# VHH binders against p49116, part 62

Target 1, 238 residues: p49116
Amino acid sequence: EGPLLSDTHVTFKLTMPSPMPEYLNVHYICESASRLLFLSMHWARSIPAFQALGQDCNTSLVRACWNELFTLGLAQCAQVMSLSTILAAIVNHLQNSIQEDKLSGDRIKQVMEHIWKLQEFCNSMAKLDIDGYEYAYLKAIVLFSPDHPGLTSTSQIEKFQEKAQMELQDYVQKTYSEDTYRLARILVRLPALRLMSSNITEELFFTGLIGNVSIDSIIPYILKMETAEYNGQITGAS
Below, E stands for the ipSAE of ESMFold2; O stands for the ipSAE of OpenDDE; V2 stands for 0.75 times the mean of E and O plus 0.25 times the DockQ between their complexes.

## First folded at step 5 (VHH)

Design r81 (framework vhh_7qbe_3)
Fold by ESMFold2-Fast, scan of step 5:
Structure r81 (fold): chain B 238 residues (1-238), chain A 119 residues (1-119)
Amino acid sequence: as target 1 above (238 residues)
Amino acid sequence: QLQLVESGGGLVQAGGSLRLSCTASGSDYAMGWFRQGPGKEREFVASISSSGGYTYYADSVKGRFTISRDNAKNTLYLQMNSLKSEDTAVYYCAADKWGRYLSEDYDYWGKGTRVTVSS
């Protein structure tokens, strides 16, 4: 069968919109986020094990876990994105919305709590110095989660998740042999991803791009996109 | 554990200028200035991102005040120009990991420095 992931699946290169504006705006944030989302979905669809599950199962898995994949991508690409600066701009936009009474105080509190959780997660991953191989396997563990409601082929999904866990263990044991507890420290970070609301992620990062269309609605389209079409979305039109 | 110490407050005539400083024990924080005038609640004045690339100002101070930082020195500044009697307040330096602007949302606060603008 060979390994679940190859070296090509470890490569995760985000190309940011250029030039970066002097003052961040909703369009720049949404374009940056959409590029990361498209990169994440293209990464998932390139995995042979994922393809083997079939289109319906693939759509259901990504609909269930896109927020977890996106958040791992934010952590992995935090430096390239200047994520701390983007989050500061989002906070400023929310503060202006409070002043204009566009959002309720309770909603703002939920959104600010979400931003706090996101930044704590990214900070914890940075402190652990998670490498590209570890990120690839963490994304695979999240992608092949058999416990989401409504999934079919759950036994096959579970086997792929277990394979991802085993390959991560082998990698960490070989590469970080001096740190016997590294794997445990990494894995205990994953449950935090499920505490973050996908609806709030959409509101923060995607409202300017998707309008009234949900991420859930566009997922089947993105997953069916040809490689050339995907590359066009990432590099922009010329 | 983050310590914030404000300085530069004092008495100044209306139309004058004053520069406030705040020294911090760390620099990886979004930072801001807040003020509380006599008989008023605490209000936002200005904020700056951890990188210094993004700034925000209250409408009452736009065009008159400039916020800046020197991360190598762990120091935040507020340059106040064209001061008015209504700018009289205790000015507080604040730091927040996440760039929140409401007074209840900032993680760390200094003890304040008093600015008095005489007519």
Scores: ipSAE 0.000, ipTM 0.109, lowest interface PAE 18.4, mean pLDDT 81

Design r82 (framework vhh_7qbe_3)
Fold by ESMFold2-Fast, scan of step 5:
Structure r82 (fold): chain B 238 residues (1-238), chain A 119 residues (1-119)
Amino acid sequence: as target 1 above (238 residues)
Amino acid sequence: QLQLVESGGGLVQAGGSLRLSCTASGSDYAMGWFRQGPGKEREFVASISSSGGYTYYADSVKGRFTISRDNAKNTLYLQMNSLKSEDTAVYYCAADKWGRYLSADYDYWGKGTRVTVSS
């Protein structure tokens, strides 16, 4: 068998909506987040191993892990997105919601904790200087997770995850041979992704979605998009 | 296209110090310094990760040279202390597009800046 990922799977280029408004609003944030989500799902569906699992399994895997993929994408694209500016705008919106008594203090506490966990994760990845190859393999490890409830074909998924882990190990040991403990430092960051609620991510980044649709409900449609339609979503072209 | 521009080269006496700079037109790159002396092949000097958290040095410069970066200015530095005649070379700034500070193949290269150590 050949490698799980090719060099083409290392490429992960986010195009932000332009121009950036003077004051960030839910629509701009949602557009930006949607582009990253679409890019992440297009990345996943381009992997031959992922395609080999079949459409039902593909949908179930992405429904289970989209938040982890999205969060890794936020960390990888943090500078391109000006993520700190987006998070500041979200915090400002939440603070205004408290002042207008539109949201409970307990809910705001929960959301702020989520934002702090997200900032901590992105900062830890930045401090580790995770490269493009490492991000690709971390996303593959997350994607091919056999331990989510309700999954079928778990044996094959586990084999692909182990292949991702082995190829990441080979890459890191060859590329960063002088840093014996780099792989361990990278891998211990992954459990934090599961501490972040997909429902809160959806509330923070996807409130502007038309038709009150959930991310869970749109995943099958995103995975089926034609390349031209997908490209329109990631660039904002009609 | 990423552009790298080196500066700070010149003539310095053995035992002296010199600081090289490299300004990049973009960010988020792992970066390194390479040099090529008279009649020699290009050799690795030092590298630094995109955040600056990791550095790596060739044995010949370890303890004498310090690599650092200012990401707000998109500028890479090489502080060279206790210079020797063997350090005479054209010094090149390089960047890796995937952020690999121990890359065997850097993607972007500057045109170099000349350092001459007398003696």
Scores: ipSAE 0.011, ipTM 0.499, lowest interface PAE 9.3, mean pLDDT 86

Design r83 (framework vhh_7qbe_3)
Fold by ESMFold2-Fast, scan of step 5:
Structure r83 (fold): chain B 238 residues (1-238), chain A 119 residues (1-119)
Amino acid sequence: as target 1 above (238 residues)
Amino acid sequence: QLQLVESGGGLVQAGGSLRLSCTASGSDYAMGWFRQGPGKEREFVASISSSGGYTYYADSVKGRFTISRDNAKNTLYLQMNSLKSEDTAVYYCAADKWGRYLSTSYDYWGKGTRVTVSS
């Protein structure tokens, strides 16, 4: 009917915990990552097409794609997060854990490989100068992915993904008319998101979560809390 | 919210060179230069992406003007070479909050710096 995303869905502003500590610690990294995850889920919840799929589908969809959305968010917010500094602190922590024989060498290797893949992804997005509209549509493409195992309503999800792809194509062709291959360069970056382990992302960025709770258990809570906050605003008319 | 301050304008002889600067409170913006000459509408001059990887120029300035940026200093530059009397204008710095360097609708604007090219 109308466009999949409005201008309000293009805005993606991460507010970092303040002040930044002199020495980065697990708590600050976890808080920063949690804010980005919350912002990403709030962004998804605000999309009318997403709301139209219903609560059960919404929960299943976000559980399937949160790592892809989070990684795109890391790339988009890399500057405001000082992501390179955070990753350097994580690497330093891992190197200290090796020296103290606290972690398996095989696990540390997996985590380091994940960090290198993440750095390569963020660097490639930075080199392409992905703009806010492009990020919004890339996030929509990964959000409305019909091919995750166990999803229902896949036909409707596929229609929304195709709409996102069509609108991204129209935007890029109009905005970057002199760069014939830009859309292709952008789209070929997306499959790499599926190769990044959500378990390793969780270990890197969410280790400071209370009670060793999983992101899977947090997702339904955040989605419901966001809805409750919105309802509170409607009720509390000023 | 975002403030843009242009500098470097002045009087220059035809065939001469001049470099304009624009200082911004942030560097994640796509930035552009526009100008408005005597009795003319505001026109696009050049734009640059947030990292500086993409640039775009109006046909009237291609080969003579170079847009660049120093993100560490939050500063945008316009190097103007082989200046013509037709380049006489007030030059404005503009920023797009979503990073669209080919935007037709910029969100933030400076107050301008005057460039006069003598005949």
Scores: ipSAE 0.014, ipTM 0.536, lowest interface PAE 7.1, mean pLDDT 84

Design r84 (framework vhh_7qbe_3)
Fold by ESMFold2-Fast, scan of step 5:
Structure r84 (fold): chain B 238 residues (1-238), chain A 119 residues (1-119)
Amino acid sequence: as target 1 above (238 residues)
Amino acid sequence: QLQLVESGGGLVQAGGSLRLSCTASGSDYAMGWFRQGPGKEREFVASISSSGGYTYYADSVKGRFTISRDNAKNTLYLQMNSLKSEDTAVYYCAADKWGRYLSTEYDYWGKGTRVTVSS
């Protein structure tokens, strides 16, 4: 069989809402995050190996890993998103919420710890100068995780994950032959993704846009979208 | 799409120094310098990752040349010290669209700037 990923799967271009407002607001942040989420799910559905697992398995995999894919996407698109500016605006909003008694101090502490973990992850990836091919394979390793509860076809999922790992190793050894320990430096970053709560990610980036509808409930619809419909969502074509 | 414009080339005496610049219309690319001397094939000189955290040098220039970048100015630099007549070449800056600082093939190229080292 051919390679797990092709050059088309390396391309990952986020189109931001335009123009950026003078003062960041919940709507702009949620719209930006939604575009990244839709781009990430469209990326996953374009992989032939992913399609081969079937609709029910596809839905279960993305429900289990969307937060890890989204976080990798935040790191990859940090510059185009001005992620540091978005996170600063969220922190400012949280500080104002403490003053107005709108959130418990315990909850605010949990959310702030999540933001610091996210910043640390994105900074570590930036320092490693992860390239487009490396990001594509890291996303594939996360997507084809056989260890989530309730999955079917776990043997096939594991084979696709192993294929992603082997192809990443071959790529890094060929491209970065003079940097013997690069692969190890990259792979030790992945466990940090499991420390990030999907519920807190929803609260930070999707509050006010999705309403009371969860990411889990929209995943099946996004995965079934026609290409034109998907493009309308990520470009804001209205 | 991406435009690369080299500058700083000229005539310099052996043992002298020269700094080349390359202005890019965008950032987030891994970038490098290549050169082509008279009657020779184009050869790799140095490369730098998109953040500037990783650099790589050809053995022929190691210890003499320094690659650096200023991402706020979208500018790549090559500081050339202890120049030799063998360094005479047209110097090209190049960019890799996927951020591979050890790329064997680059996607975007400048038109080059000529460096002549007199003996």
Scores: ipSAE 0.408, ipTM 0.764, lowest interface PAE 2.5, mean pLDDT 87

Design r85 (framework vhh_7qbe_3)
Fold by ESMFold2-Fast, scan of step 5:
Structure r85 (fold): chain B 238 residues (1-238), chain A 119 residues (1-119)
Amino acid sequence: as target 1 above (238 residues)
Amino acid sequence: QLQLVESGGGLVQAGGSLRLSCTASGSDYAMGWFRQGPGKEREFVASISSSGGYTYYADSVKGRFTISRDNAKNTLYLQMNSLKSEDTAVYYCAADKWGRYLSTDFDYWGKGTRVTVSS
């Protein structure tokens, strides 16, 4: 009963490391990306419908879709992150690496194609002026994807996805009543998220992780963290 | 804790022009102009999406007013042409926290700038 998301779930505020360095470095990029990833996982974990699916299902869902959630977060927080500046720095580094033969041509091509896809996605979302409510429900549609291999409780996941779609439709029809095809324009952007490689996202944004810790390995830890322990880490209290 | 500061108000003759500005302490907001005339409730004038790609106008100002923004400067503008005595009001800059430029219920408000149109 009630809406899938509350006002607290629509709110999505990224706090950047301060101050921004004069010269962008791997540590700053990694710390910024890690904050966004943790914010995204905390957002998902706070949804009552998500909690109702149970820890094992929660872990499987987030492992399957973290790159899609992260990419939506990049688009939503593009200005706060100065994402265009970060991507320009990465492109410049890659161009210099080509000239110095430091990376294979095939790998450079894959990474450049990924950056291009990411830029196009973020530009399309910016051109559509996707609002905070729309972003929250797009993330919910992505999170409650019943079609990933190995999932259990797929009927409940599908019901939550349908609820997210219905609530987004009701919102768009009410708020943007004069724009009959807005919802269609928004939804056709989502398939592009599945074409982007999570491995390349890790290489671009999480290279600064100590001990080569994978995103896959930290997801179960964060999701299974006790509320008191999680809050203690966020606030620094004990 | 978004701060909005309006400027550019003043006295202008009917048929004249005036440009209002609003400086915001933050970005990514859909923004709009509202006005309140003497003895009247606050009414919607115009709004603009966060990117500046979409605009929406009240029927009373269509063809006379133009809303625009400079996102590099976090500044919103309202170009007012062919001013009428009925346009006399305090003009308020407003921002929507969720980026909804078609909303008439905005979350953040400036303190206003006064526009007086003489006959």
Scores: ipSAE 0.000, ipTM 0.420, lowest interface PAE 10.6, mean pLDDT 84

Design r86 (framework vhh_7qbe_3)
Fold by ESMFold2-Fast, scan of step 5:
Structure r86 (fold): chain B 238 residues (1-238), chain A 119 residues (1-119)
Amino acid sequence: as target 1 above (238 residues)
Amino acid sequence: QLQLVESGGGLVQAGGSLRLSCTASGSDYAMGWFRQGPGKEREFVASISSSGGYTYYADSVKGRFTISRDNAKNTLYLQMNSLKSEDTAVYYCAADKWGRYLSPSYDYWGKGTRVTVSS
């Protein structure tokens, strides 16, 4: 049946809005995040195994895991995005909000804890020097998660996840043969993705978009986009 | 589309030192140095991960050569010490687009820089 992912599914190239402004603003951050989100959903949609599950299952899977995919994308594209600079700008904005008494202390604490968890995750992935092939298979493992509530076809989803795990194992053992524990160090990072709130991710990276439209509500639309329309979104071309 | 340009080659006496540089038009690649001596096949010398956190060396150069990178400048370095006549070769910079510093499948190659070690 062939491999779960082809070399085309390993390719993950984020095109940033150009140039990065001297002073980071909400618009630049939201546009950058939107491009990554669209790239992540286009990546998922292009996988034949994903397509085979059918539209309803596809929508349910992406709704359940978009934050995990997005966070893996942030880690993978951290250098291209200058993610550390974006997070520093967000932190600075939050500190100004504290000084001006514009936000509750409890909310600020939740958001700062989320930023800390995100930084720790991205730093851990950077220290391991996760390659593009490893990122593709980690994304496949989280995409084909059979344990989300309300899913149908859970047996087939589980088989695709197992296939992703097997192919990642074969790849790591062959490519990094001198590092016997590399796979274990990589896989133990994945549970942290589920501790990060999708609502807080939405607030941090998608603030300034139409506030009444959630990521959850746009997922079915994105998954139905034609290739040209979709490519326009991920590159910012119109 | 990645362009790699090597520099720093030249003539050096046995026991001497030389530093090679490779400037890349992009970042986030695992990179390596290869060489091809007269009448030999191209052979691996050293590799470095995209962050610079992991390095790997051929046995023939361990303890003598050091690979490093400056990601702010998109530049790869090879510091060569205690040079021997058998180190004479054209040295090539290579990059792996998936970030695999232990992979044999380097996708991008420079045109090389010549190193001659005289006895």
Scores: ipSAE 0.321, ipTM 0.711, lowest interface PAE 3.3, mean pLDDT 87

Design r87 (framework vhh_7qbe_3; at its last look DockQ between E and O 0.90; V2 from the best seeds 0.00; counts 0 for: pae E 4.8 > 2)
Fold by ESMFold2-Fast, scan of step 5:
Structure r87 (fold): chain B 238 residues (1-238), chain A 119 residues (1-119)
Amino acid sequence: as target 1 above (238 residues)
Amino acid sequence: QLQLVESGGGLVQAGGSLRLSCTASGSDYAMGWFRQGPGKEREFVASISSSGGYTYYADSVKGRFTISRDNAKNTLYLQMNSLKSEDTAVYYCAADRWGRYLSPSYDYWGKGTRVTVSS
C-alpha cells in the first residue's frame, strides 16, 4: 500500500577488497565482482514487494535479471571499483590471449564488443549523473520485469514494475523540476542492458568462480542466506 | 567521512572578482555553495552534478557567478564576478551523498570561507 522503496533501499555501499593490487589479477576482479553481485541480491531481498512474490518467483526473477542488476551496479559503483582500470586489465589479458592463440578470433571479437557496450553504458550513466534514488528505482524496474520467458505471477510482477516506474517519475519530477527531459534521458538507457550477454559477463568478471560454479547455481543459495551472514560477505566482516 | 575545506575568501571591492575553492577528501558527489550574510539565514548559491554536466543557480547570482569542478583534483570552484555589497557572507561548500544536484539534502559541509565586498 505504501511506497515500493524506502530510504533504506537507496543505500548501496560496495566494500572493495583491500587494497587494489599494483597489477590486477583474476582473483581480485572475481572477488570484487562477487561482492557487487552479493550486494545486489541482498538489495533485492530487502524489498517487501519482492519478498511477497515468494521464494520460487524470487529465484526465477533474479536468475533472469542478475546481469542487468550487476551492470547497473557496475555503473553505480564505477568510481569505487575503479572499473575503467579493471576493464583495461581485462582488455590487456584478451590481447595477450590472441598472441598466444588460446582463444578463437571470433570469441575475442564478441567479448571486445561486450566490453565496448559496457563502457558505453557506464559512460552514459556517468554523464547523466544518475543519483542514488534514481539507481534504486532503475534496479527495481529491471528486477520486476514481467517479460522474461518462464515466469509465473507475471501480472503481479508487472504491477510492481509499473509502481517502480510511477515512483521514479514522481521522484524525478519533484527533485529535478528544472530539468524537464531528465526522466526521458534516463529511461532510454535501459534497453541497452538487454543487449549484454550474461555468459560473457560471467567470463569477464567471474572467471575464478566459473571453472566449477555458475551464477545460476549460487543465486538460490545467496537469496536464502541469513541477513547477518549476507552482510558479512558484502562488508568483508568490517 | 567526507571532509570539505574551503579557501579563497577575502576582501574585494564592489564590481570586482574572486574565486573560491573547495577541496574534498573524495569524489563522485553532487556539490554546492551556500552563503550566510550578517544577520541572515543560510542561502543557496549554486550547485553542480558529480560529472559537472549540470549546474543550477540562485536567481540572485545568475549571470554573475559560475560553478565548476575538477574531479581529477577533487576540487569545486565558485567564480564570482561583478560582486556587490549584498554578496558579503561566509561561503560554505556542501555535498549530497545521493548525488542530487537539485533539491539535495546536503549531508556534508565545510567550515566556510569569508568574503567581504566593500562598497
Scores: ipSAE 0.507, ipTM 0.793, lowest interface PAE 2.1, mean pLDDT 87
Fold by OpenDDE, look of step 6:
Structure r87 (fold): chain B 238 residues (1-238), chain A 119 residues (1-119)
Amino acid sequence: as target 1 above (238 residues)
Amino acid sequence: QLQLVESGGGLVQAGGSLRLSCTASGSDYAMGWFRQGPGKEREFVASISSSGGYTYYADSVKGRFTISRDNAKNTLYLQMNSLKSEDTAVYYCAADRWGRYLSPSYDYWGKGTRVTVSS
């Protein structure tokens, strides 16, 4: 009966691996991405409504939307991550593969377009100057999407999404009352997330670290990971 | 934590201009200017989003004041034109960690710089 999100859900602080190398290698990129993924998943897990759906439904829900959550996380943490530099490094690494004729022309195009879409999305979000609260609500709206196939408790998920939308609306109206169309401008960015391929995202950000293991397969383990363990990994990885 | 240092205050005649600066150490926040006149409460003057794409002004300063920022220099500015006696106040720089250019509560504050407009 209470709000879907509280102020505690607004905090989204990504800690980057240290030290940052002069040359961003695949390991650094993958580690950074993994930290963001873990942060995103644990953020979801911290939401009481998410917990109320049960483990099976939670897992299915995250499997369906992890790419969108991750992408929103990239946008939100773009400055801390030096995302432009990371993406440039990824392109450079891809160039090596291209030179070795490991990728078809079509695949190269597909991957480059995906990188472009990611950059464009993050740039668009930066232009809107989305704040921490707005990001939290947008992530909630994305998380509680009932339109993914194979989900259980879709009615409840829909209710949570509606609640997220309403709270966002109230927040924007309260905080940005002089910006009449801010809510619409923010929400209209969400469809762009559905243009992003989870497979390509996985390949670009995670393949170097997890190898042939899929994000889908590790999501249950991430969700079961203790927060203390996660925090320990972040602090210990310095 | 973020430190804010204001500068540029001083004595100016009515109708004159003054430019205030605020140096922020190391991070991009939504930022704003506030002022507190003699015997008055602190009041909002202007705010600007992290990227500078959005600005907002109090009605009392619209058309006369311009808020801007140079993120490369980590500096916030307030260009004050057509100054009035009523603009006399200590001006404070503020920053919001959540990126809200219309923040209900800013997290960091400078010590202020005094602006005195003589009639």
Scores: ipSAE 0.800, ipTM 0.910, lowest interface PAE 0.5, mean pLDDT 92
Fold by ESMFold2, look of step 6:
Structure r87 (fold): chain B 238 residues (1-238), chain A 119 residues (1-119)
Amino acid sequence: as target 1 above (238 residues)
Amino acid sequence: QLQLVESGGGLVQAGGSLRLSCTASGSDYAMGWFRQGPGKEREFVASISSSGGYTYYADSVKGRFTISRDNAKNTLYLQMNSLKSEDTAVYYCAADRWGRYLSPSYDYWGKGTRVTVSS
């Protein structure tokens, strides 16, 4: 049968809220992150292999991997988002929380370690100059991961992941024929995604959007949205 | 959209050197140099990744030309040494929107800068 992804799955254009505020604030960060989240969910939903798994499996997969997809999106869009500036503003906020006794020392250590791991991951991806096709296949590999707890249809999910891996291999070998070890260097970056905490991602990027509701709980509604509603969430237009 | 402006072309004697520059309005593209000689098709010369960590050269220029970039200045360079009359061409700067330093096609092009090599 045909390829897992088409050219429509390579396009991944994040539009930032405008105008850029003089000082980065929670609302700007949350709106920017929300646009990335909805762009990532729209991407996943558009894949025919994903659609073929059925609604309940779709929800289970996205609940299991949304943070990995979001993190890949952060790496892919780090320059457009000025991610290093956003992370610096978050670190400054954490310093203020220490002074005001708002967070425990254990939580602060956990959050700072997560920020460091995120920055290191994004830097490693930038150093490899991962292209848009490679990002699309990497996202497919993490989306169709059969080893998440509680999944049904694990055999079919595994087959889709293997197809994504084969197509990435073919693409890299064709496009980067003089870079013999590129595929291996790319794939060894993926385990770092499993170290990213969805709880901390929600705190860093989504405190102004969700209130006290987790992203896990809204995923079924996000996946059912009409395309026009998605486009409104991605661009900030209503 | 993306603006690419080449400079540094001119007349040079065979065996001489010349450095071309290309100023871009952004720094997150994989970029390359192409050239078009008199009566010939445009041909690939060299390419470089967005970070500058990966480069690739056409066989005809390997060892003589060096591609580099300064992302703080949004500038791409082509150092051309040991020039031959066959290097006479209009040289074009190009960028790939997908970030591929070995791209089969480029999306953005400059207007070109002329290089003439006399014997």
Scores: ipSAE 0.219, ipTM 0.663, lowest interface PAE 4.8, mean pLDDT 86
ESMFold2 (binder alone), look of step 6: mean pLDDT 84; pTM 0.867

Design r88 (framework vhh_7qbe_3)
Fold by ESMFold2-Fast, scan of step 5:
Structure r88 (fold): chain B 238 residues (1-238), chain A 119 residues (1-119)
Amino acid sequence: as target 1 above (238 residues)
Amino acid sequence: QLQLVESGGGLVQAGGSLRLSCTASGSDYAMGWFRQGPGKEREFVASISSSGGYTYYADSVKGRFTISRDNAKNTLYLQMNSLKSEDTAVYYCAADKWGRYLSTYMDVWGKGTRVTVSS
């Protein structure tokens, strides 16, 4: 049995909508987020171990973890996206909404707490200077999570997660031999991903392009997309 | 494609100082300095993570050399103090596209700048 990930799975290149508007709007944010989501799902589809689990398991797995994959993608692509600028624009919009009494104070509090958790996560990853190989393995650990409710083939999923963990450990020990505790510092960041609400992520980043359709409902279609159709979504080509 | 251009090399007396610069066409890379002395293999000198939060040094330069970067200017620096004749080498700037800062793996290399320490 060969390695879980190849060097091709380390490559994760987000193409942003161009040009960036002078003032950020919902359409630009939603298109940028959609490109990252599609890139993340295409990355998962390309893994031979993932393909081997079969279509039903693939759909269930991605439905369970898309928010964690998306959040890791936001952290990895934070500079390309100018994520801090996007989050500042969202905060400004929310503060204006409370003055206009368009949203309840409780809802605004929940959304603001989510944004603070997201900023904290992305800043912690940036401070650790997580490299491309480390991100690929962290995404694989998240993808092959056997503990989500309703999953079948949990034994095989667990074996793939263990393989991802072992390969990450080998990589970090070989590459960062002088930093004995680096792996531990990286792994303790992962539980925070499960504290992030997928419903709030969807509201903040996807409402303008998805409408009333949930991300859970579109996942099966994204996973079945042909390469040309996928490329159209990530580049905006018609 | 990422381009790296080194500058700041020259002749200096033992015990003196020099600062090397490397200008890059991008800033999201882990970067480092390597050197090759006369009749020697290329060796690691120092590296810095993409944010600048982590730095690593070869034992032979620890306490004498300081690596730093200015990401707004896409520029890497190596401040070299208490120079020894053994520091005579061509110094190369290098970058790793994956962000591996504690590694000899480098994807992109500059053409080098020569440092000669007399005595």
Scores: ipSAE 0.345, ipTM 0.731, lowest interface PAE 2.8, mean pLDDT 86

